# VH-VL binders against Protein RESPONSE TO ABA AND SALT 1 (RAS1), part 20

Target 1, 230 residues: Protein RESPONSE TO ABA AND SALT 1 (RAS1), of Arabidopsis thaliana (Mouse-ear cress) (o04515)
Amino acid sequence: MPNTSSSQSFTIFVDGWLIRHRYFVEQLMCASSLDETNRISLEEQQSLVAQFLSHCLQYYQEKFASVSLAGDNVFTFFCPPWFNSYAKLILWVGDFKPSLVFKLTEVSVADLTRHQKDRISSLKSETRRKEREVMRDFALVQQSVADPPVMLAARRVGAVGMVDGEETDLEEAMEVLKAGMAAAMNNADQLRCSTVGKVVEILTPPQAIKVLRTIGQLHLRLRDRDQERA
Below, E stands for the ipSAE of ESMFold2; O stands for the ipSAE of OpenDDE; V2 stands for 0.75 times the mean of E and O plus 0.25 times the DockQ between their complexes.

## First folded at step 5 (VH-VL; framework fv_ebronucimab)

Design b1 (from a4 with light chain Y97S F99P; at its last look DockQ between E and O 0.74; V2 from the best seeds 0.67)
Fold by ESMFold2, look of step 5:
Structure b1 (fold): chain C 230 residues (1-230), chain A 123 residues (1-123), chain B 111 residues (1-111)
Amino acid sequence: as target 1 above (230 residues)
Amino acid sequence: EVQLVESGGGLVQPGRSLRLSCAASGFTFDDYAMNWVRQAPGKGLEWVSGISWNSGYIYYADSVQGRFTISRDNGKNSLYLQMNSLRAEDTALYFCAKGDTYYLFESGAFDIWGQGTMVTVSS
Amino acid sequence: QSELTQPRSVSGSPGQSVTISCTGTSSDVGYYNYVHWYQQHPGKAPKLLISDVSKRPSGVPDRFSGSKSGNTASLTISGLQAEDEADYYCSSYTSSSTPYVFGTGTDVTVL
């Protein structure tokens, strides 16, 4: 019985994905630093934005496939080994909080129009509501497995062995929890992708490149091993 | 009253060009992405192209990429489709459609449709 | 261009329920909850019937309902009426480069 799991396969995918990610961050930094006479064309800016968003989407689509096959390893995706220690302390449902993008936009873009500000304000309210919905749904799953009969069955496994019926109750509860965790992760990831895509669409391509540069740099910092520096 | 009115359809020879327009009224046009959808006679729906509120992001179906150009004029509440190098398979009723959300990226439903304008490409 | 698979025809008697399937892949219907349904009467523009898998716009009767399981979305018409005779299309978001894909369409007949 090989000990390879879907989370191990995804970790291997992330290694290749991060190489491509560094390349895209370099392109975003270059595009955002060129003066007006050397700036790449609008069409090239649109293409860079589309390519970077597609690259980010690939990560979450591979994650969705891996989480669907994870079985017991679904828990690993909530504390992923591909994040550094400090990043793990601030994760929301296994990754960045969707509404973080609004702070990143504020620090990256200084020239929002009134129309853009109004749309961003509306999106921020909508995103925060959806974040609460994700957390509420996940909390309901956690409460369903914290029911006293299930908790008693789980505690007894270690102390007295399995009593008739308790193996089935525990297995059933664990399957409900795994399914609920996978659903919560997928809902959170879709909200992350949706929120970034919507912010990009509110912005002009030059503005979006600045925000995506900041997002991309943050993604690298969340995976940077600070403890390995001299 | 919310409405979309297409115009500019007609009969044209293969290889020629045609420009469609869509006049919007009754809603804040600048708040929405806009789309073109076509339906060949007796066939199903096919998404053709979409454009973001500020024209910053534009997408085309593979079948029209490089031949069609979508644009908008927010000052005139108007959407356009420039169709170059027309082929017989482009023959269809062309609808202007509005998503029910601000965005193309989030695949919003099309809640407002025009009546369509017929394009016929024939020798 | 990708398309979502629907049955060619479905029929039912007045008052019965009919179900229309819309089958995609794990990268569209199986991944996103942005699946929509449209009704089109002969000679008319499509009309939005269901959005986001199961949300019913104002003015759409509650006999129309939607659901999704795996790579398949479903539209159910309960209490079939004569005016429900029309073509029905599903759609889904697939990627940022091809944001909209329609299904093949289903002709619903009321016997």
Scores: ipSAE 0.596, ipTM 0.804, lowest interface PAE 1.9, mean pLDDT 85
Fold by OpenDDE, look of step 5:
Structure b1 (fold): chain C 230 residues (1-230), chain A 123 residues (1-123), chain B 111 residues (1-111)
Amino acid sequence: as target 1 above (230 residues)
Amino acid sequence: EVQLVESGGGLVQPGRSLRLSCAASGFTFDDYAMNWVRQAPGKGLEWVSGISWNSGYIYYADSVQGRFTISRDNGKNSLYLQMNSLRAEDTALYFCAKGDTYYLFESGAFDIWGQGTMVTVSS
Amino acid sequence: QSELTQPRSVSGSPGQSVTISCTGTSSDVGYYNYVHWYQQHPGKAPKLLISDVSKRPSGVPDRFSGSKSGNTASLTISGLQAEDEADYYCSSYTSSSTPYVFGTGTDVTVL
């Protein structure tokens, strides 16, 4: 099967997505400015938040579609070549850990109410629980690599080559693995989106803009390869 | 007892305005997103509008966007729907519906419903 | 906004099982596990039956169950009873301009 470069369809999308993302990050920066001259109306803030969330969601939907519908190699997303070395250190199931949003919220928003803090704490606990569930499922999928069909194939390839039919078995096993990986990634991505969205709705629009700015900037930094050359 | 009670419905001419109210009791009102759902006579359910717990986030159906305004007063445990530029197609029983969480995002389970208030738009 | 597609009517005898389908798209039912089911008797407000594809609220009989596969969610009523005669609506969270969409509704008749 032609090694469809893991990111052909998605890569094309991401190039355009990044252009829009930079624009949104700039807008969020402006909106979060303390300068009264750069402040936008509450309605505009609400709109900006909604648009940015939609923009982020689009990324993960397209990611899902690329793997599930277009047949892109799911393994590429677990070690994305477009991420820099720093990003790779913080990767959790193909992207940032959902619970990272809480830390980003803490550093972005200084004026949380007690009520907001309580809600965020509750959400954090829930998110962490779900992260563990995702990790369990992911671990099960990873362990499947050691299953007999894959291991037998691996042993034979090293010794006498694959016999007729063994290639089929290996292919089938790989498809199962890919499907499992895709499912785990999708669950993780959904949790990412869910966590961000829920945090945003705990916050006021001005607070949300600060958090989203930070998230947006983080995404740009994780993809910036030029920082490694410096 | 958890309860939602709608009011403000009635007969109105096209182009006119009407304001619906929903009084909530039996639960902490500001812990939940609130919604309006309508049902035309003999038709299905249509989501109309939703508002988050702190009014920070508001959504409208395309069919009412620019004409309707959802609001809430947490101090009064009340939800409102200002309906402007009413049309015949807005004729429906309007339900107040409680969300199961304080967010609108990734929610949509309405666990408590009022009995509805009828809005009839006719010349 | 495009409604989720439900069969117009489903019928069954007492004690039988009936299933109602709710078909959406990859932007709603197919992507999210936020599919909900409501029961509405004539002249009454809707009642939540199932949340989040398969969660049953307190007070809802265990004969009601929900599932999802692909772009289609399903409500199964096992051991159909006379009181189950009602309209049933699915709903889903969506990634479109509006956060929620309802199904077209299904009339369940007990024969």
Scores: ipSAE 0.707, ipTM 0.861, lowest interface PAE 0.7, mean pLDDT 90
ESMFold2 (binder alone), look of step 5: mean pLDDT 93; pTM 0.951

Design b2 (from a4 with heavy chain I58T, light chain F99S; at its last look DockQ between E and O 0.75; V2 from the best seeds 0.67)
Fold by ESMFold2, look of step 5:
Structure b2 (fold): chain C 230 residues (1-230), chain A 123 residues (1-123), chain B 111 residues (1-111)
Amino acid sequence: as target 1 above (230 residues)
Amino acid sequence: EVQLVESGGGLVQPGRSLRLSCAASGFTFDDYAMNWVRQAPGKGLEWVSGISWNSGYTYYADSVQGRFTISRDNGKNSLYLQMNSLRAEDTALYFCAKGDTYYLFESGAFDIWGQGTMVTVSS
Amino acid sequence: QSELTQPRSVSGSPGQSVTISCTGTSSDVGYYNYVHWYQQHPGKAPKLLISDVSKRPSGVPDRFSGSKSGNTASLTISGLQAEDEADYYCSSYTSSYTSYVFGTGTDVTVL
């Protein structure tokens, strides 16, 4: 039977997921471009929104399972091979920054009501606060490995040679780091999904389709390597 | 002060319809997602349906999908459940429940409940 | 649709602590922090007891606390009192944007 690491299994999942993603982006483009006389019903628009959100959720749930079991492979998810080189330079904790959705909404929707604007403004403020909390928690995980007691134990192992107990202390510290990194990435992913979901719930289905189309198109561009030979 | 008052329950034969109403008071109704939850006699709680603050999104449990329709009128501070093609299995006390935020599924807890209205479906 | 598993009943003497479990999957309780707890006395409507795993709403005594580990959320009642005798339900957002689910319910008896 094949021997596949959790990051390699997730890469195979992403290939299939991207095929479905391209199909959904085509549906979103079609739905957003139809004239008023040919526009699909609001019920069909709600269904398309729900299907796209469920499609995106599947990606993050599969990622959560893979990251939680990654062991030494957890670091691969911070620089994922399924993103192109440009995308890797702008990632926030392994994927897009949650606050990006507010810019995408601004460029995609022109007809927000006053109530929608107020709700989006409040959500934007809370999202930025939560982004800072994610970064603070991530920094604390990194600091726990660099604290003097841990660094002293690691130095003693190197200087003294095979000292049982000291090797176990270092191994325990590295397991805490790996678990903390996985938890931080999961928290970041949950903030991403929550923020998009909350924006969609503030919007009407026609407005949400425009935003989700923009998100879907951007997501494809961040994964395209080269469109053709230069 | 904050209240949810359900009405429209009763005894009905299988295959017929009922419309439940929930009158809200003491809070700004259109700031919150709203839900219906039911409890069959001697049984646990079952979520039935939810609706977003602006009616843009409606969701249903599989057991009622295609038969029930949730709606709201923010001008009247009212939530509704149209129940068609009723079955014996729909017999339950139906509660109106207020979400604690304007989000339907994200972080939504049900912080205010009505007393419920009883629906009995039997021949 | 999915269910969250709770023990059928739990009992304790006044002043003791009891804990009620709510077990889901890695795609609901294990994934989301939107686990809520409700208390229901006989003949009454449910009352929100704990939101978002561990947040206690105003008016709820501090002897009620919540936590989560892995795919299991827990409600703890410390210093059990006679008035705590009731049914308790957990709830969670499901793995789909289309569903919300309650736990099977736990009858708490004060001996």
Scores: ipSAE 0.580, ipTM 0.794, lowest interface PAE 2.0, mean pLDDT 84
Fold by OpenDDE, look of step 5:
Structure b2 (fold): chain C 230 residues (1-230), chain A 123 residues (1-123), chain B 111 residues (1-111)
Amino acid sequence: as target 1 above (230 residues)
Amino acid sequence: EVQLVESGGGLVQPGRSLRLSCAASGFTFDDYAMNWVRQAPGKGLEWVSGISWNSGYTYYADSVQGRFTISRDNGKNSLYLQMNSLRAEDTALYFCAKGDTYYLFESGAFDIWGQGTMVTVSS
Amino acid sequence: QSELTQPRSVSGSPGQSVTISCTGTSSDVGYYNYVHWYQQHPGKAPKLLISDVSKRPSGVPDRFSGSKSGNTASLTISGLQAEDEADYYCSSYTSSYTSYVFGTGTDVTVL
């Protein structure tokens, strides 16, 4: 299977991305720790929020590009080697579940207005519906592994070896599977980004900064390999 | 009836300022993000600026960044565009455009448009 | 990005189908499903025709349909009518500093 290209391109990107991510998390921490008197200006808060969201979006765009354009192995992203054991337990279609943002919002923001709560509730319902849709699509793709071309190939490899043309059929089947997986992952990633962005816009900039701080910190924790040694 | 009505356009010299207004009616104003879109004479559409439902977030096109300020008064169902340091290239019909949701992120469908107000920047 | 690329003009006879393409990049049309289409008659404000690639708002005829493949979105007008003569614009959400980008516009003529 020649195209088991390691996600090398994306890995290189992520190393740089993580450096920037740490910087943003520090900025968010600082901004969220300031009292009302020493708080940064509203414009600065808005800017920080926008920059961080852009930073997060860049991650998923690059992820998509690495799979779709660079030919990186999409399967790697469903079981990322850069995630720790804890992260692997909470993985949903290659990353955190979009609806997790609502829990993070709840723990990060204590002063939500009634109107904000109502909007968040509505968004939560919508997000959960979309999560189910993504899961259905993903499940269909997974079931395709049992389709005749793949199964016949698997049976023959075990018995007589691949006959002329069967390797091609298997390769084609794998490409279809990869494409389906990539599409499902992209849909999930878009839902993640969308959910975060929409939550942010329900919130005031100070509230958003608290939520984004929590999200940013979570991403760092999910990638921290040193925690497995403790 | 859902309606947007722009006002405040006119002839102005380069470097001067102008303030546009948009009056909204027929819908719950603070349930939607609002936008300004402009169209130069004989040209296409250009997004100018957007504001979230609660004014918490504002966004600008690069072409107007630092010169224009979008704001809203939900109590008055009104959207505003303060335009400073106007340039000849800012000459356009300016439309008030209603977003289809309360948020700006990952949206961009404008379901209601005003008739526009003409801004002409000329010496 | 300043604009999405559209053909300058498209023409068809009544009853025919015409398609307008809208080409962006992997950072806008190619990545997001937030492509929208607008119709603008001369001297009138734009009207939303299609949202989110393929969603048709209430009041828009079913002869208008939208699709997307790769970095290109398409608007198809089936059963072309005289009243369909107008300018058509696509738009897309983008992660750039500009939140939204419009297409260059397409003049549709009914022959």
Scores: ipSAE 0.713, ipTM 0.862, lowest interface PAE 0.7, mean pLDDT 90
ESMFold2 (binder alone), look of step 5: mean pLDDT 92; pTM 0.946

Design b3 (at its last look DockQ between E and O 0.70; V2 from the best seeds 0.72)
Fold by OpenDDE, look of step 5:
Structure b3 (fold): chain C 230 residues (1-230), chain A 122 residues (1-122), chain B 111 residues (1-111)
Amino acid sequence: as target 1 above (230 residues)
Amino acid sequence: EVQLVESGGGLVQPGRSLRLSCAASGFTFDDYAMNWVRQAPGKGLEWVSGISWNSGYTYYADSVQGRFTISRDNGKNSLYLQMNSLRAEDTALYFCAKGDTYYLFESAFDIWGQGTMVTVSS
Amino acid sequence: QSELTQPRSVSGSPGQSVTISCTGTSSDVGYYNYVHWYQQHPGKAPKLLISDVSKRPSGVPDRFSGSKSGNTASLTISGLQAEDEADYYCSSYTSSYTSYVFGTGTDVTVL
């Protein structure tokens, strides 16, 4: 039986994670709305940034663990049922495209210094290069679906059924595919996290809070199914 | 030539304070995160602290959290480590280390100083 | 602070290959590809040898290579030379403490 291991473990995690996420987004909203006079201390800002980044990292770590350790179906993450239709349109290797962070930064921060802009530009170029690399690797994995073991199995299932041993071959091929997809997804997730982290490091804490707020809000919007019913 | 030069080490009693300095040359200092790494005599390497390029973010190992303060002066191409409430276990050779990437995630230390020795003893 | 686990010592004859393991957890080596290796000769500062699991900086000989599988990263030195006698340290980012962690270090001896 294909271990259609459901993303059940991850789904349970996400429910709790979303509660915390909403709380963080609220905190970021509050922090970003304060004027210079009433702004929270630098230490508090740094703490908030660190906590939120950690929170985001936890999501991807748990995602990785659910697939690699708990045996959740990696395919679920490439078409997540918890994403709304809009989210599905912008999905890149199971989540948002890393370079999206630059657009979000642009709309969130109006007072970037020249030096910051230069650094962001450089980072953007690097990130795009890495995105292409991830996509190449992912494409190779996808092409493996057309490999002989899978294709032969597919042909036989349609014609005479699978013979003894062919099921094993198909299972093995599927495991290789799953492993490849998991690896690609992990690489993409790391790039996402890295890109956000690097952008944050380019920015001052007040600027970072604005960007993280936007990112946090976006995540909520992408998971909100109620918008599709309206 | 790219170089880091540490200074400020010495013998100090427990509970006292010491300030380390690191002078950078040969590269654009304000483009990189900087770090302190220490090595106790005959022991391995231990990351101590890191600071972002613009001092916006500082990070500390648990072992020094609340006692040490990392700072930098980009105008002087200098990195600092204020060490308060020093303990015997803080005895080590302290290295200044340059990050080759952004600090939080991707960060290997590609340039190291020769280190400055801190000895905490009664 | 949690350290990455390395063998205390590894030895080999000139021309042989030796491998140093660096074992972490799912919160560091097992998750991130930010594993780095450093070489340290006696009385000298550490030198970056490998970055990001397998990237070799300029000036580092091709006989040094890095890899990772699961929670374990590996440094392989092929064609061992006398000059390779040194301490080797791995490092990784760790999410547990939002910090960097070094390995326990490995003494490589050329016999």
Scores: ipSAE 0.711, ipTM 0.863, lowest interface PAE 0.7, mean pLDDT 90
Fold by ESMFold2, look of step 5:
Structure b3 (fold): chain C 230 residues (1-230), chain A 122 residues (1-122), chain B 111 residues (1-111)
Amino acid sequence: as target 1 above (230 residues)
Amino acid sequence: EVQLVESGGGLVQPGRSLRLSCAASGFTFDDYAMNWVRQAPGKGLEWVSGISWNSGYTYYADSVQGRFTISRDNGKNSLYLQMNSLRAEDTALYFCAKGDTYYLFESAFDIWGQGTMVTVSS
Amino acid sequence: QSELTQPRSVSGSPGQSVTISCTGTSSDVGYYNYVHWYQQHPGKAPKLLISDVSKRPSGVPDRFSGSKSGNTASLTISGLQAEDEADYYCSSYTSSYTSYVFGTGTDVTVL
């Protein structure tokens, strides 16, 4: 049985996932460009929306499993190799900020009703509050590493005369940090999925296809691994 | 008082159709996703179908897919379930249920009707 | 459709605590924080007891509490009272975003 690290196994998963992602983006582009004579049925549009959401969910569920097993590799998920260099400059807790979906909706859909706008506005406020909660919880984890006992142990690891108890304290602090990072990322990912799902439900299927097309195209542009292309 | 009242149940032969209604009052009906849940006599709860606030998305349990159609009329504060090609296994008490959020996604069911009984037998 | 596994029955004496398990998979109970609990007395409609793993709606006594660990959610009834004798169901979303599943149900008996 191969001894593959959690982040290396997830990178292999992402390669296959991106192939499926291109297929879905092409379907969304096709569905959003059809005129009324050639438009697929509302049932087919609902099915395409559901399939794309399930495809995206599979990514985050596999990530959840991989992060849970990551050990030292949990740090890799905050600056993932399956993102290109430009995407890494804009990451929030290892992936894109949930509230980005509201900007993408605004640029993708021209025909929101007033009731839809009000619901999106309420969801946007709720999402921003939850984003602050995620960051607050993560900041508390970071503070636990900066506590004096941890800093003293870290300083002693770099100095001559280290004792066994200090090595154990540093190892314990690192495990707290890893667990806290994993928890923050899982909470962030659930907020990402929840926010997209709720935006889709506020929208009609034709509107949702346009938003999901935009999301999918952005994902391809920012997750494309240039070194693997001819 | 927030209230859901189901109607339209009864005795029907296999292969026939029946239409259930649920009248809602005491809350803004068109803000919320709505659901049907059934319970066969002496059995547990089974989710049947859900519909988004604007009817844009409808979902069905595998056991009823293609035979049942959920719909709503927000002007009448009413939820419906059209039940075609009925089978003996569809015999159950049918509840309508409101989520505690606006959405099908993530909701718990915080308001239930008392149910309407559907019996499918020869 | 998938179902969440609950014990068929549990029992306890008045004043004791009972715990009902709800076991799913890493794709439902293990993943989502949208695990809910319902109480159903004989001949009555279900009533929401706990939402989102551990949140009590207003009017639900604080003797009802929820938690989860791994793929198992738990409902605990502390200070068991006669009126707690009922059937209890958990629920969760499945991985498809488009379906909803209830647990098999647990009959709580107050001895």
Scores: ipSAE 0.735, ipTM 0.871, lowest interface PAE 1.0, mean pLDDT 85
ESMFold2 (binder alone), look of step 5: mean pLDDT 90; pTM 0.932

